# VHH binders against UPF0284 protein YN1551_0030, part 9

Target 1, 347 residues: UPF0284 protein YN1551_0030, of Saccharolobus islandicus (c3nj62)
Amino acid sequence: MIKEYYGAETFILNKDFAYILVIGTTDVSLIPGLTIAGATPELTHFTPAADAEYVLLGKCKSINTIPVSPTGIPTPALLTRASLSFINPLKIVVNAGSRILPKIPYIDLQGEPGKDIRKQALSMEKVNNIMENSIKLGEELSNEYELIMIGESIPAGTTTAMATLLALGYDAMDKVSSASPDNPKELKRKVVEEALRNLPTDSLQRLAKVSDPVLLGVAGTSLGFKGKILLAGGTQMTAAAAIINEFDKNKLKDITIGTTKWIVEDKFADMLSLAKQVGVKVLASMLDLSISAYEGIRAYEKGYVKEGVGAGGSAIMALVRGVSNNTLVRKIDELYSELVGSNNLHI
Key: E = the ipSAE of ESMFold2; O = the ipSAE of OpenDDE; V2 = 0.75 times the mean of E and O plus 0.25 times the DockQ between their complexes.

## First folded at step 1 (VHH)

Design B13 (framework vhh_7z1x_3)
Fold by ESMFold2-Fast, scan of step 1:
Structure B13 (fold): chain B 347 residues (1-347), chain A 124 residues (1-124)
Amino acid sequence: as target 1 above (347 residues)
Amino acid sequence: QVQLVETGGGLVQPGGSLRLSCTASGFTFSSYEMNWVRQAPGKGLEWLSGISSSGSTISYADSVKGRFTISRDNAKNTLYLQMNSLQPDDTAVYFCARDFDYTVETYSDYFDYWGQGTQVTVSS
């Protein structure tokens, strides 16, 4: 049900935890040909806010449409909400630098949206704000919890993750974000190669140039937290772990990445190689969505979406508490049916 | 190199019709879901319609449902949008956009908008 890699152990997860969702945006999402050709879609600016709202409320307040692709594939926030519905943990939304703020309570790290990494992603002032405030948050959470799970929502975050890993010295080119070999993989490589020119020697200054506010917020929260941490995500979380390791070489013993089988089995990426290089443990949810009544849900089995909003880690949390695959898929189908019906959409 | 080239835009009177085409190159067109999206002056991006790789699943935004028809010809690597009963509010730059293939990690990486757009102006 759950595959363990590099010394990861599921038994440490059967305890009370808080779900932390770090949200942000980056102008890397606006580079033509990477995700957008000639248009800067307002919808990508709303994605982190909409994901946070959906996880907490079961509906989005920041967008006029439901968070489902045109062909019926839902945001991974749906999988997260379904998994967490069996647990009902405390949910905390953390704004590291989102262009659109969610219409729900959130903690503000006093960061800013990331800029073009080929020039400068973040000012040092905002990097310091994110790090100081997220470390403090982690310290405060340590008073209440022995375990936290940290997820993320940031458009184009895999590109900044690849740049971050490379800037920290890891062999990460073409291993982070995955697109078919016939997709514009070369454009992502070119953007990242340009971003890596003339890197500062100081680690924080390198991160200010090429990273993003969400990776910094995840890393800072983890550095401040004294207990065990499940980083809920895929290749982006290997970059967060690399940042953590850069600032505290002994911290990864308390950190495990929780992801999906779709990420670890992705033939066009190599998440497990990245995790091994960084020295971080990995758990993968073997959730089988092929039994879903809905084609949009079954699309995850075909490699669509795969991860986000802490979907894999959330499924792991449900599975370790005895929620069966069949029960979890039934809940996913129930929420999907509610989601598509709420706007009278036939998907 | 992935390219999507939109054609068929222009000036049209209210109540008129236009057919947009999007020619794809540099990737296996028949393997990807395709979409039409527009951006009106001073407004954000609005999704209009999507079509599955095989053409069997089609969806429309309420603003265009019943007036616009999406179709594709996989043998010609071409996506179409037939626009009928055009209104002044349909004035926008129209883009064709593809989803990333099956291997993208994050929801935000789902769309790979490769087209430069074609202008449609509806005025009397």
Scores: ipSAE 0.000, ipTM 0.257, lowest interface PAE 13.5, mean pLDDT 84

Design B14 (framework vhh_7nfr_2)
Fold by ESMFold2-Fast, scan of step 1:
Structure B14 (fold): chain B 347 residues (1-347), chain A 124 residues (1-124)
Amino acid sequence: as target 1 above (347 residues)
Amino acid sequence: QVQLQESGGGLVQPGGSLRLSCAASGFTFSDYAMSWVRQAPGEGREWVSSISGDSGYTYYADSVKGRFTIARDNVKNTLYLLMDSLKSDDTAVYYCAKDWEYTIYSDSGEFDYWGQGTQVTVSS
């Protein structure tokens, strides 16, 4: 059970693929109230590294706690690991600019952590490094695969995504999702409005001012890749698609966003309107977590977290291969039980 | 290599004030956000405050808003925490951290770490 939008087709996903996880951080995450990706504010900087470690190893090395909220809601990396456990694709971690480096093998784009977008997100030197190196990565992957799935981990990434979409001319104000069910739009809007002052004319310079290393790394990898691409994510992936379209008007025919029903049904955002404006196809996983034994897992059904680390796209990949909703939820519950039990976390 | 050295801690009475300093070396100080992190006896680490590399943006934990001020001198490579209206609950070892890095430096990491800490005790 996958919903197809704007001409998206699931049968193109019946191929071997590599899972690419692009990680990074941005100083936008330091603004209180915009994002809470870890259990405490200081863990936000560790979230991308911890997510990557969890997907690859089933445990985190960069933090001494698990990536679970104070109320027991786990990182979407848990959902991704569960889905990919039925497929076991090649997994490649790509560092676009994370403050904390994961203690696992990764490819370095020679970028940097994003700065506050109200001033300047990235130097042009680092933008050029990210774009050149990610395009080359996509070209190299084209020799091995006809399909890749690209996910992301970056706290506050929906704020930089909104700024990016607006800077590229799309009607995106207040249309991006949030990890919170209520979506704290006013603070996000004020940050983005400040960021959009005095925009350069050149598209790449505009992106250097307001974007983030992960969006650039996703876009560059996609631009270099010759085959079909599933961008595994929510409203952040509409921003990545917009960047791709800015540099190659014909590329979106080979790109589909794979997301969750929690993103497409988010009444406090408008992912489908963003996708339609950009001209990108969308698939939504109809995964039902209401049958989970754990309140932390069922919280996704109440609009917490919703997406990240390629959770929706990963679920779609499992579902198209015949893995049922019940089988996926059982695996999610199994991994959640191990995660909280191994770290002495009670629920 | 990166080095961070805190100073300015001590014993103060409730309602008193202290100024903490952190001398940084081994990296381009102005390119990195800096933070203060504290650890009370028997407790975990708690983020206190952060400042962007250009001093344009400052952020505070709710427990210290209106009482503490974070500042930096990019010419002297020094981070500051000005603490007013101190409470017994502010008693902790205060650590200077590069890029919010609260993990104690080890040989396993070539990047980012925090200082040795300075003790702040608020008691009569």
Scores: ipSAE 0.000, ipTM 0.172, lowest interface PAE 14.1, mean pLDDT 84

Design B15 (framework vhh_7nfr_2; at its last look DockQ between E and O 0.01; V2 from the best seeds 0.00; counts 0 for: pae O 12.9 > 2, grease 25.8 > 24.2, placed apart)
Fold by ESMFold2-Fast, scan of step 1:
Structure B15 (fold): chain B 347 residues (1-347), chain A 124 residues (1-124)
Amino acid sequence: as target 1 above (347 residues)
Amino acid sequence: QVQLQESGGGLVQPGGSLRLSCAASGFTFDDYGMSWVRQAPGEGREWVSSISYSGDSTYYADSVKGRFTIARDNVKNTLYLLMDSLKSDDTAVYYCARGEYEVWFGESDYFDYWGQGTQVTVSS
């Protein structure tokens, strides 16, 4: 089952599409909270590359471990790969500014990793590169497809999404989701409040100060694409939609966000309020992962992770093609078993 | 109001054992993963162990694996760290934290609530 909000309609999704994964990193992932020994914080830099590799290949080349939390919760790339296995769309990886480059083919927007948003996230040169090259990519994709689905992989991306929404004038403080069941608001709020001091007047300059390369790459690709777009993600995609609306007020009629029930039902965020403010349609996949054999998969039902790598939008694409909840969970469990078994991990 | 309160620290001889407890209140304990983090004198914080919301999955830092056991009692809203074969290097303030060790999603503030800590000193 799929829930439709704000005029969203599932019937437009039963056509051929390309899956576009925009990857990047931001130093915001290093700002709030603690630096901790016994963890490998630099592994976070590998997450976008590893996610892209896993979606395309079913394995990671850029890391020496599997993309699973210490307690067995897999990256949402696993859910995306499972969903897309029933469709096999063209998959295109787009580098907007990742510190670690994936060991697979990708399109380079000539951006850079995001920096401290309290000072300056991106140079104007790199913002212009990302926007120009992503708009061009969207224009080129328009020649081959009437529909694209755009997902993202960027650690700490909900913090930059909140800063972006606030910088564009939306009521977004404390409304974005997080990977934890409870939204860690204190540190995120502090970073964002500092970032919003001394904002430039110009919209593009504001985005250069507080946004991230992935939000810009998603927005630019969308602005260039002439057909229908499913933005596969949660509260980060409301920020992408806000950027799109800032530069083309009529574009959102062709855009729908595809997300998970875990995002729309997150009581510690308010994704639907953000979508309503921006004026973007929303579809939510109502997948039930409680029937999974694995605790790490069932953790999504407890509000862990919730979204990323286009997991919700990918599930929607599978569901509209007649793939059942039971069939999809069976495939998720199969891929999870392969992933943990190949590395002698038993949870 | 979320509150985490540690107890059970103290002075112990090398090779000895201690059991730390953390009493949790102000939230639905069995919806959250929990962790132990320590800070030795003059050093930064070191993650020690994490346990999933159900208690079925546990993970340990290499420095403590095989010697420490993390456990939880979801009826009593209590987190435990059972520490065996203690070494002088284990001397630290031990903190109970809500959340699990996380590296994939870039939420460096994933440990969103912390206790006040309990001192563990291992010396002869």
Scores: ipSAE 0.369, ipTM 0.702, lowest interface PAE 3.5, mean pLDDT 89
Fold by ESMFold2, look of step 2:
Structure B15 (fold): chain B 347 residues (1-347), chain A 124 residues (1-124)
Amino acid sequence: as target 1 above (347 residues)
Amino acid sequence: QVQLQESGGGLVQPGGSLRLSCAASGFTFDDYGMSWVRQAPGEGREWVSSISYSGDSTYYADSVKGRFTIARDNVKNTLYLLMDSLKSDDTAVYYCARGEYEVWFGESDYFDYWGQGTQVTVSS
């Protein structure tokens, strides 16, 4: 049910924990050609607020629609909410720099939305605010918890994660064949390559140039926390781990990435190779959604979405506590049916 | 290798109809949802329609709903777009893409494989 890589172990997860959801936006999600018009690129700025609201409330307040794509595929926040319903941990939303603020209580790191990484993502002032305030948050959480799980919601976060890993010296550039300039995979590579020109030598200055507020918030919270940490995500959490390692090489012994099988089985997104380079342990949820009654849920098995909002880590936490695959899928189907049920005009 | 090839575009009078086809090869076609995406002159790419891997569920952008019909033949590995009641705003290059539109999730909005496109021109 849970696959272990690089010495990761599940027994450390049998403690009470707090779930920390760090949200933010960047202008990278607005770069023409990185998105497909039809839904406006500006709508992506609402997804972190809507995801946070859904995890906490079971509904969205910042948007007029439900958190399901036009093709019936739900936000990974639905998977997270389903898994966490069996545990009911304290849930804390942390605003690292979101353009749209969620209509629920949150902790503010006094950051800012990231700008276009081809120029300058964040001011040094805001980087310092995020790091100082997130470290303080981690220290305060240490008073009550031996374990935390940290998730993320940020549009275009894999682009800034790639830039971050490369800026810190890891071999993270996805290789693609030469293709037309309009190929989204080639455009992502070009955006990242431009962002990496003329990097400063100082690590924080490099991060200010090319990273994002969410990665900094995840890293700072981890640096301040004295217990065990499950970083719930995929490639973005390898980037967070790389930032953590840059500032405290001994911290990674307390850190495990918890992700989905769809992330670790994706041979074209080589997250396991990045985790090995960084030196971080990995657990993967082997949750099987093929038994769902809903095509939109089963789409995850075909590699749609793959991860987000702590979906993999949340499933791991439920599985460790003895929640069966059947029980998880039944809850997922229940939540999905409530979203798409009677009087659904948008799905 | 994954290959998608569109055909069936052309010049059409307003109110006319066209049928686009997309021949798929290099992958198990019925394991994947498929989409049509268009790009008008001077504009970005716009999602038009998606169909689930079984063909049981179809989805349309508001701008084409009721006028366009997406279909697939999983025996012939072919995706179709039936376009009726065409208007000048439908003039675009139409691309076949592997995947379903995931507007909610940022970078998940990108499809992993694209065809070369077929031109549709609606002239007054």
Scores: ipSAE 0.063, ipTM 0.519, lowest interface PAE 5.5, mean pLDDT 86
Fold by OpenDDE, look of step 2:
Structure B15 (fold): chain B 347 residues (1-347), chain A 124 residues (1-124)
Amino acid sequence: as target 1 above (347 residues)
Amino acid sequence: QVQLQESGGGLVQPGGSLRLSCAASGFTFDDYGMSWVRQAPGEGREWVSSISYSGDSTYYADSVKGRFTIARDNVKNTLYLLMDSLKSDDTAVYYCARGEYEVWFGESDYFDYWGQGTQVTVSS
C-alpha cells in the first residue's frame, strides 16, 4: 500500500514520532482562481488555523463553517486526523506566519504572513526569525525523538513552492500540483514569472522575495532536527527539501517525502521529477478512497485536494503499522459523518 | 526483467584490494538505491553497503567502514564496491541487490532483486 521511489524505504517502523504541523499564509492565495482551498480567496486565510484546530480537536474554532467545500469535499486534515487516530503521536502546531492564529496551543516562530511574491514575500528580518527559531525547534525535538513527520497547511503553497524551486535553479515551471483537477498553470506561470524578475544573487534573499513562511519553517525545523524526517506533502515539501539542500548538502540523506498517490499520479504536475532534481526520496501512500460511502471523499480519487496537512505521510504511518485500507477508509467515513452531522448537513 | 550481474571477485592476500562491479538491466537504474550484501560460509547474509539512487548518499556496515567504498555510474547502469585493506573475515560471496538498507534503525532492509554473487576470498 506504499510505493517507493528513488530508493526510499518504509523506514518508519513502530518508532515513536512527533507530528509537526507548520502553518502559515501567503497573500498569493488572494489571487482569484489560483487556489480552491477556501470558499473565497479571503477565507483561505482561515484555512491553516482551521486545519490545525481540526487535527487537534476534531472541530474548528476559528471558523463557523464546516471545513468542507460546497460540493462536500473535506479538508485533507480529515485524512490526517483519521490516520493519526491509530497512532496518537505527539502533535505540535507551529506557526510560521498566519494572518489568522489558531485557537489552540502552538509554537510561534516569530515570522510573518507571506505577501504577494510578485513584490516581496517576507522581510529579511522575519526570514531570519523563522529560520533561526525553527532550527532551534528542530534541535530541541532531537532531544526526545529520532523521527519526526512534518506537515504543512498554506493555501497557494504550490505556487510559492514553484517560485522557490525556480529561484533556487531547479526546472520547476508547470510541474507543481494543485488542489483542483484543473491546475491553473497559466495563472501560476504568470504570477511566478513576474515574481522571478530581478532576483537577488543571495539565496536567502531570493527566498525572502518569492517563498513563504511555511517552506522556511519546514526547512529550518528539518535543518535543526538530528534524526530522520518524513516530510509529509507533495511539491511543497519538495520545495522545502530544495531549501534544506541549499543550506546543508548532506541533510537530504535523512529526509524522505511522504505523499499520496494522487500527487505522484497527477498528470498536470511532475512531483517525482522535481524530487529527483532535488535529490530526495519519496514514499507514496496508495490509499484508495474509492470505496468510501461519501462522494466528497471519493472526490480525492478524481484529483481534488490531493494533499495537505500531512495527509499522505499520516496515511503512510498508519499503513506501515498494519492498518488496512478498509479500516482507514472506515475511520475517514466515520469522521466525515461526524463532521457533517455537527453542522446539520446531510450529504 | 530485472537482472543484476556481479563481477570482479577473486583471491587476494590480506591487506589487498578488489573492485567489484554489478551490471544492472531491466529497470530504470537511477530510480533505485542499490546495495552490496555478503554471505560467508556457514553464516547468514550480512549487509555491507548501500548507495542512494543519485549516489549522493552512501552507507556502510561498521565492519567495512573506512575500508570499502560504494559507488555507481548511472550512465553505465553499474554499481561498484571498492574494497581496500581486505581481511580474512571479508571472505564471502558478495551479492548486488536492488534497494537500500535502512541504516538509521538497522531493523529493516528492502532488497527485491539479487545477483548471482561473486566470490571474494582473502587468504595468505
Scores: ipSAE 0.000, ipTM 0.282, lowest interface PAE 12.9, mean pLDDT 90
ESMFold2 (binder alone), look of step 2: mean pLDDT 81; pTM 0.833

Design B16 (framework vhh_7nfr_2)
Fold by ESMFold2-Fast, scan of step 1:
Structure B16 (fold): chain B 347 residues (1-347), chain A 124 residues (1-124)
Amino acid sequence: as target 1 above (347 residues)
Amino acid sequence: QVQLQESGGGLVQPGGSLRLSCAASGFTFSEYYMSWVRQAPGEGREWVSSISSSGGDTYYADSVKGRFTIARDNVKNTLYLLMDSLKSDDTAVYYCAKELYDSSGYTFEYMDVWGQGTQVTVSS
């Protein structure tokens, strides 16, 4: 089952589509306690590249470990790969500004990794590069597709999303999700409040100060694309939609966010309020992972991870094509078993 | 200054019980996922248990499930490991570690703050 909000409709999704994964990093992930970066920033830097590799290849090349925590909780890239295995769409990886480049083909937007938003996230040169090149990509994709699905991979991306929404005038404080069931609101609030001091008046200059390369790449690709767009993600995609709306007030009629029930039902965030304020339609996959054989997979039902790499949108695409919840969970379990069997985890 | 300090280790007979404590300071303890990790003599580190920020969700390694209980007190900024039915195989240095799942993309598991450890020895 798929739940529809704000006029969203599923029948549009029965078209051929390309899966676009926009990857990047931000130094916000290096702020102690905000995200899992701590004293080892290299682990955070490898995440987007490893996620992209896993979706395309079923294995990571940029790391020598599997993308599963010791508690057995896998990257949402596993859910995405499972969903897309029933469809096999064209998959395009887009580098908006990742510190570590994936060891697979990708399109480069000529951006850069985001810096600390309390100072300045991106130079105007790099903002212009990301916007111009992503718009061009969207225009080129319009020649081959009537529908695209855009996902993202960026550690600490909900913090930059909150800053972006607030900088654009939305009531977003404490409304973004977290990969943790208990959202670390106080630290995010302090970082974002500092970032919002001395904001420029120009919209692009505000985004250069507080946003991130992935949000800009998602927004630019969407602005350039002439067909229908499924933004596959959670509260970060409301920030992308807000950027799109800032530059084209009529564009959101062609855009729907595809997310998970875990994001929509997150008691420590407010996805639906953000979507309503921005004026963007929402679909939520009502996927039930409680039937999984693996505790790490069932952890999503408890509010861990919840979304990323386009997991919710990918599940929606599989569900609209007649893939059942049970079939999808069986594929998730199969891929998970392959990962943990190679690493001898006791889950 | 972010710090974790373990206590409560010692020598116990097989079948005995111990309660380990970890005092946290320098960060908002109630916002973080917390873990216990152990290292047996001559072996690598082994994850033992984790607890969510609220204490609502707990996870255990198969080797300790049903015998150990992880708990936390967010008012006192203290993490606990209640160990029952101890076996000789539980002999190890036990470390408290801070862990956070806070990313829209996947962030690989990371223990960004570690305590000094407390020794647990199970023998006759």
Scores: ipSAE 0.011, ipTM 0.325, lowest interface PAE 9.0, mean pLDDT 86

Design B17 (framework vhh_7w1s_2)
Fold by ESMFold2-Fast, scan of step 1:
Structure B17 (fold): chain B 347 residues (1-347), chain A 119 residues (1-119)
Amino acid sequence: as target 1 above (347 residues)
Amino acid sequence: QLQLVESGGGLVQAGGSMRLSCAASGFTFDDYMGWHRQAPGKQRELVAKIYSGDTAYDDSVKGRFTISRDNTKNTVYLQMNSLKVEDTAVYYCAAEIYYEGSDWTYDYWGQGTQVTVSS
């Protein structure tokens, strides 16, 4: 089952599509409290590359461990891979600015990792590179597809999404989700309030100050693409839609956000209010993971992780093609057992 | 180098109070720190967590337990009041890696400390 909001319709999704995964990093992830202190602060640098590798290969090459928490909660890339296994679409990895490059083929937008948004996220040169190259990618994809799904992987991306929405004039303070059920609102608020000081007047310059390379790459690809677009993600995709609307006010009629029920029902955020303000349609996957054999998978039902790597949109694509909840959960469990049973930890 | 050392468990009567301590090394005052518990035959569950003064609690302990942190000593405390027999469990101190747009992790766990509440 899929819930439709703000005029969204599932029948438009029963077409061949390409899966586009835009990856990047931001120094916002290095602000204390969003990452671990000490010898492993670089773990967030590897996450986008590892997620991309897992979606394409079923394994990670950029990390020496499996992408599962000590309590057994897997990366949302696992849900994406499971969903897409029933469809096998063309998968394209797009580097908007990741500190660690994935060990698979990718398209490079000639961006760079985002910097601390309290000072300046990106130079105008890198913003122009990302926008020009992603728009061109969207134009090229228009020759091959009538539908694309765009997902993202960027640690701390909801903090830059909140800053982006606020910089563009939306009522977004404290409305974005987090991977934790409890959402660290006070830290995000302080970082974003400081980032919003002395904003430039020009929209592109505002984005250069407070946004991130992934949001720009998603927006540019969407602006260049001539067909229908499913933005696979949660509150970060409302920020991408806001950027798109800033540069083309008629474009949102061709755009729908595909997300999870865990994002839509998040009591510590308000994704639907953000989507309504921006004027973008929303579909939510009602995938029920409570029937999983594994506690780590069932943790999603408790509000852990919730979204990422296009997990919700990917589930929607599988569900509209007739894949049942039970069938999809069985595939998720199968991939999970392979992931944890492989023990790339030397015993 | 990252380490959590717990203390303060033991036996207490129902209605009583107990304070657990967790000394953290290698962590900053801005890291996520929390207390989890596990009773025999049940899964490990979050009791309370703290980040930069913000706190969250499981509904079963809300109003009875208080989590706090001494940033100078990098020590996290769990003050448990109005204890019930159902609070009997092994209590674990945890520090978690947290990042958005990707998975979060419970990266480090303490050894656990037994709390037994008798009627």
Scores: ipSAE 0.000, ipTM 0.207, lowest interface PAE 11.1, mean pLDDT 84

Design B18 (framework vhh_7w1s_2)
Fold by ESMFold2-Fast, scan of step 1:
Structure B18 (fold): chain B 347 residues (1-347), chain A 121 residues (1-121)
Amino acid sequence: as target 1 above (347 residues)
Amino acid sequence: QLQLVESGGGLVQAGGSMRLSCAASGFTFSDYMGWHRQAPGKQRELVAKITSGYTAYDDSVKGRFTISRDNTKNTVYLQMNSLKVEDTAVYYCAADYEVTWGSDSYEYDYWGQGTQVTVSS
C-alpha cells in the first residue's frame, strides 16, 4: 500500500508524532487559470484557513462550507481528516502568511501573504521573521517528539514551488503538478520565466523574490527540528526540501516526503525526478479511491486535486498503523456524505 | 550488466536456521537492497530491507530474521532463525529505489533468480 523511493522506509513512521499544518496565501493564486481552488479567485484567500479549521474541528468557521473545486471535488483536507481520525495526533496550525486567519488556535510566524513573484514575493524582514520563528518552533518540538509530519495549504503553491526550484538551480521547468488533470503548463511557464529575470545572487534574497511564506515556514521548521520529518505533500515539498538543503547540506538524511500515487503517477509532471535532483527520499500512499460511492471522491483517481493539506503523508501514517484501504475509503465516504448533506439540503 | 545472484537455500527442519546470500555485480546504485519471498499460491511479499544503514522487517519475521550487508563484497545477507513451516517460499533478492511495504504487490528494478527455502516439520 505504500511505495518507497530513493531509500525511503515506512518503519520509521511507527512512532508518536505531531501533525504540523503550515498555511499561507500568495497573490499568484489571483492569476486567472492558475488554480481551481475555491469557486472564484477571491475565495482562494479563504482556502488555507478553512482547510486548517476542517482538519482540526471537522467543520469550517471562516466560510459556510468546506472548499470544493468548481467540479464538486472536495478539498484534500477531507482525506487528511479521515486518515488522522484513526490516530488522533497533536495537531498544530502554523500561520506563515495567510490573508484570512483561521478561527482556531494557531502559531504565528509573523510573516505576510506572498505577493506577485514576477516582482517581489516577500520583504526580507518577513522572510527573516518566518525563518527565525519556524526554526524556533522546530527546536521546541524537538523536546517532545522524535517525529513530526509537516503539511501545507497554499493555493497556487506549485507555481511558487517551480520558481523556487529553478531559482536554486534545479531542472524543474514543467515538472510540478496541478490541481487539474491537464496541468496548464504554458501559463505557469510564463509567470515563472518572468519571475526568474534579474535574480539576486544571495540564496535568501532569491527566495524572498520568488518563493512563498509556506515553503519558508516548512523549511524553517524542518531545519530547527532534530528528529525525523515526513514532509506531507507533492512537488511543493521537493521545493521545501531544496530550501532545506540550501541551508543545511546534511539535513535531508532525516527527511522523507510522503505523497499520493496521483502525484507520483502524474503524466503531466515529474515529481520523482525533482526528488532525485534534490536528493530527498519519497513515500507514496497507494490508496485506491475507485471503490468510493461518490463521484467527487473518485475524481482523485482521474487526476483532480491529487494532494494538499498533507493528504498523502496522513494516509501513509494510517496505513503503516494497519488501517486498510477499505477502512480509509469508508471513512472518507462518511465525511463526504456529511458534507453533501449540509451543503445540498435545506430542512 | 547488473545481476543479483542468491545462494544458501535448501531444506531445513522447523526450528532450524539458514543464511541466504545475495551477491550484486555491475551495480550502479547500492542504496536499496531487500529480500522478498513468494509461497505457492500467494503474492510476493517483502521480508526485510536495508537502505543506507537502516533496516526494516515484516512483522511475521521480526525478531527471527536479520538482514545485513557487506559493502566491500557488495553482498546482502538474510539470517533466518527459528524457522517455521510457514516460511517455506522462494526467496528473491532485490535491489531498487522502489518497493511497496505492507502491500500485495511489489516492483523492483533488479531481481535475482530466486532461491527455494523449504522448512519441514
Scores: ipSAE 0.000, ipTM 0.101, lowest interface PAE 22.3, mean pLDDT 82

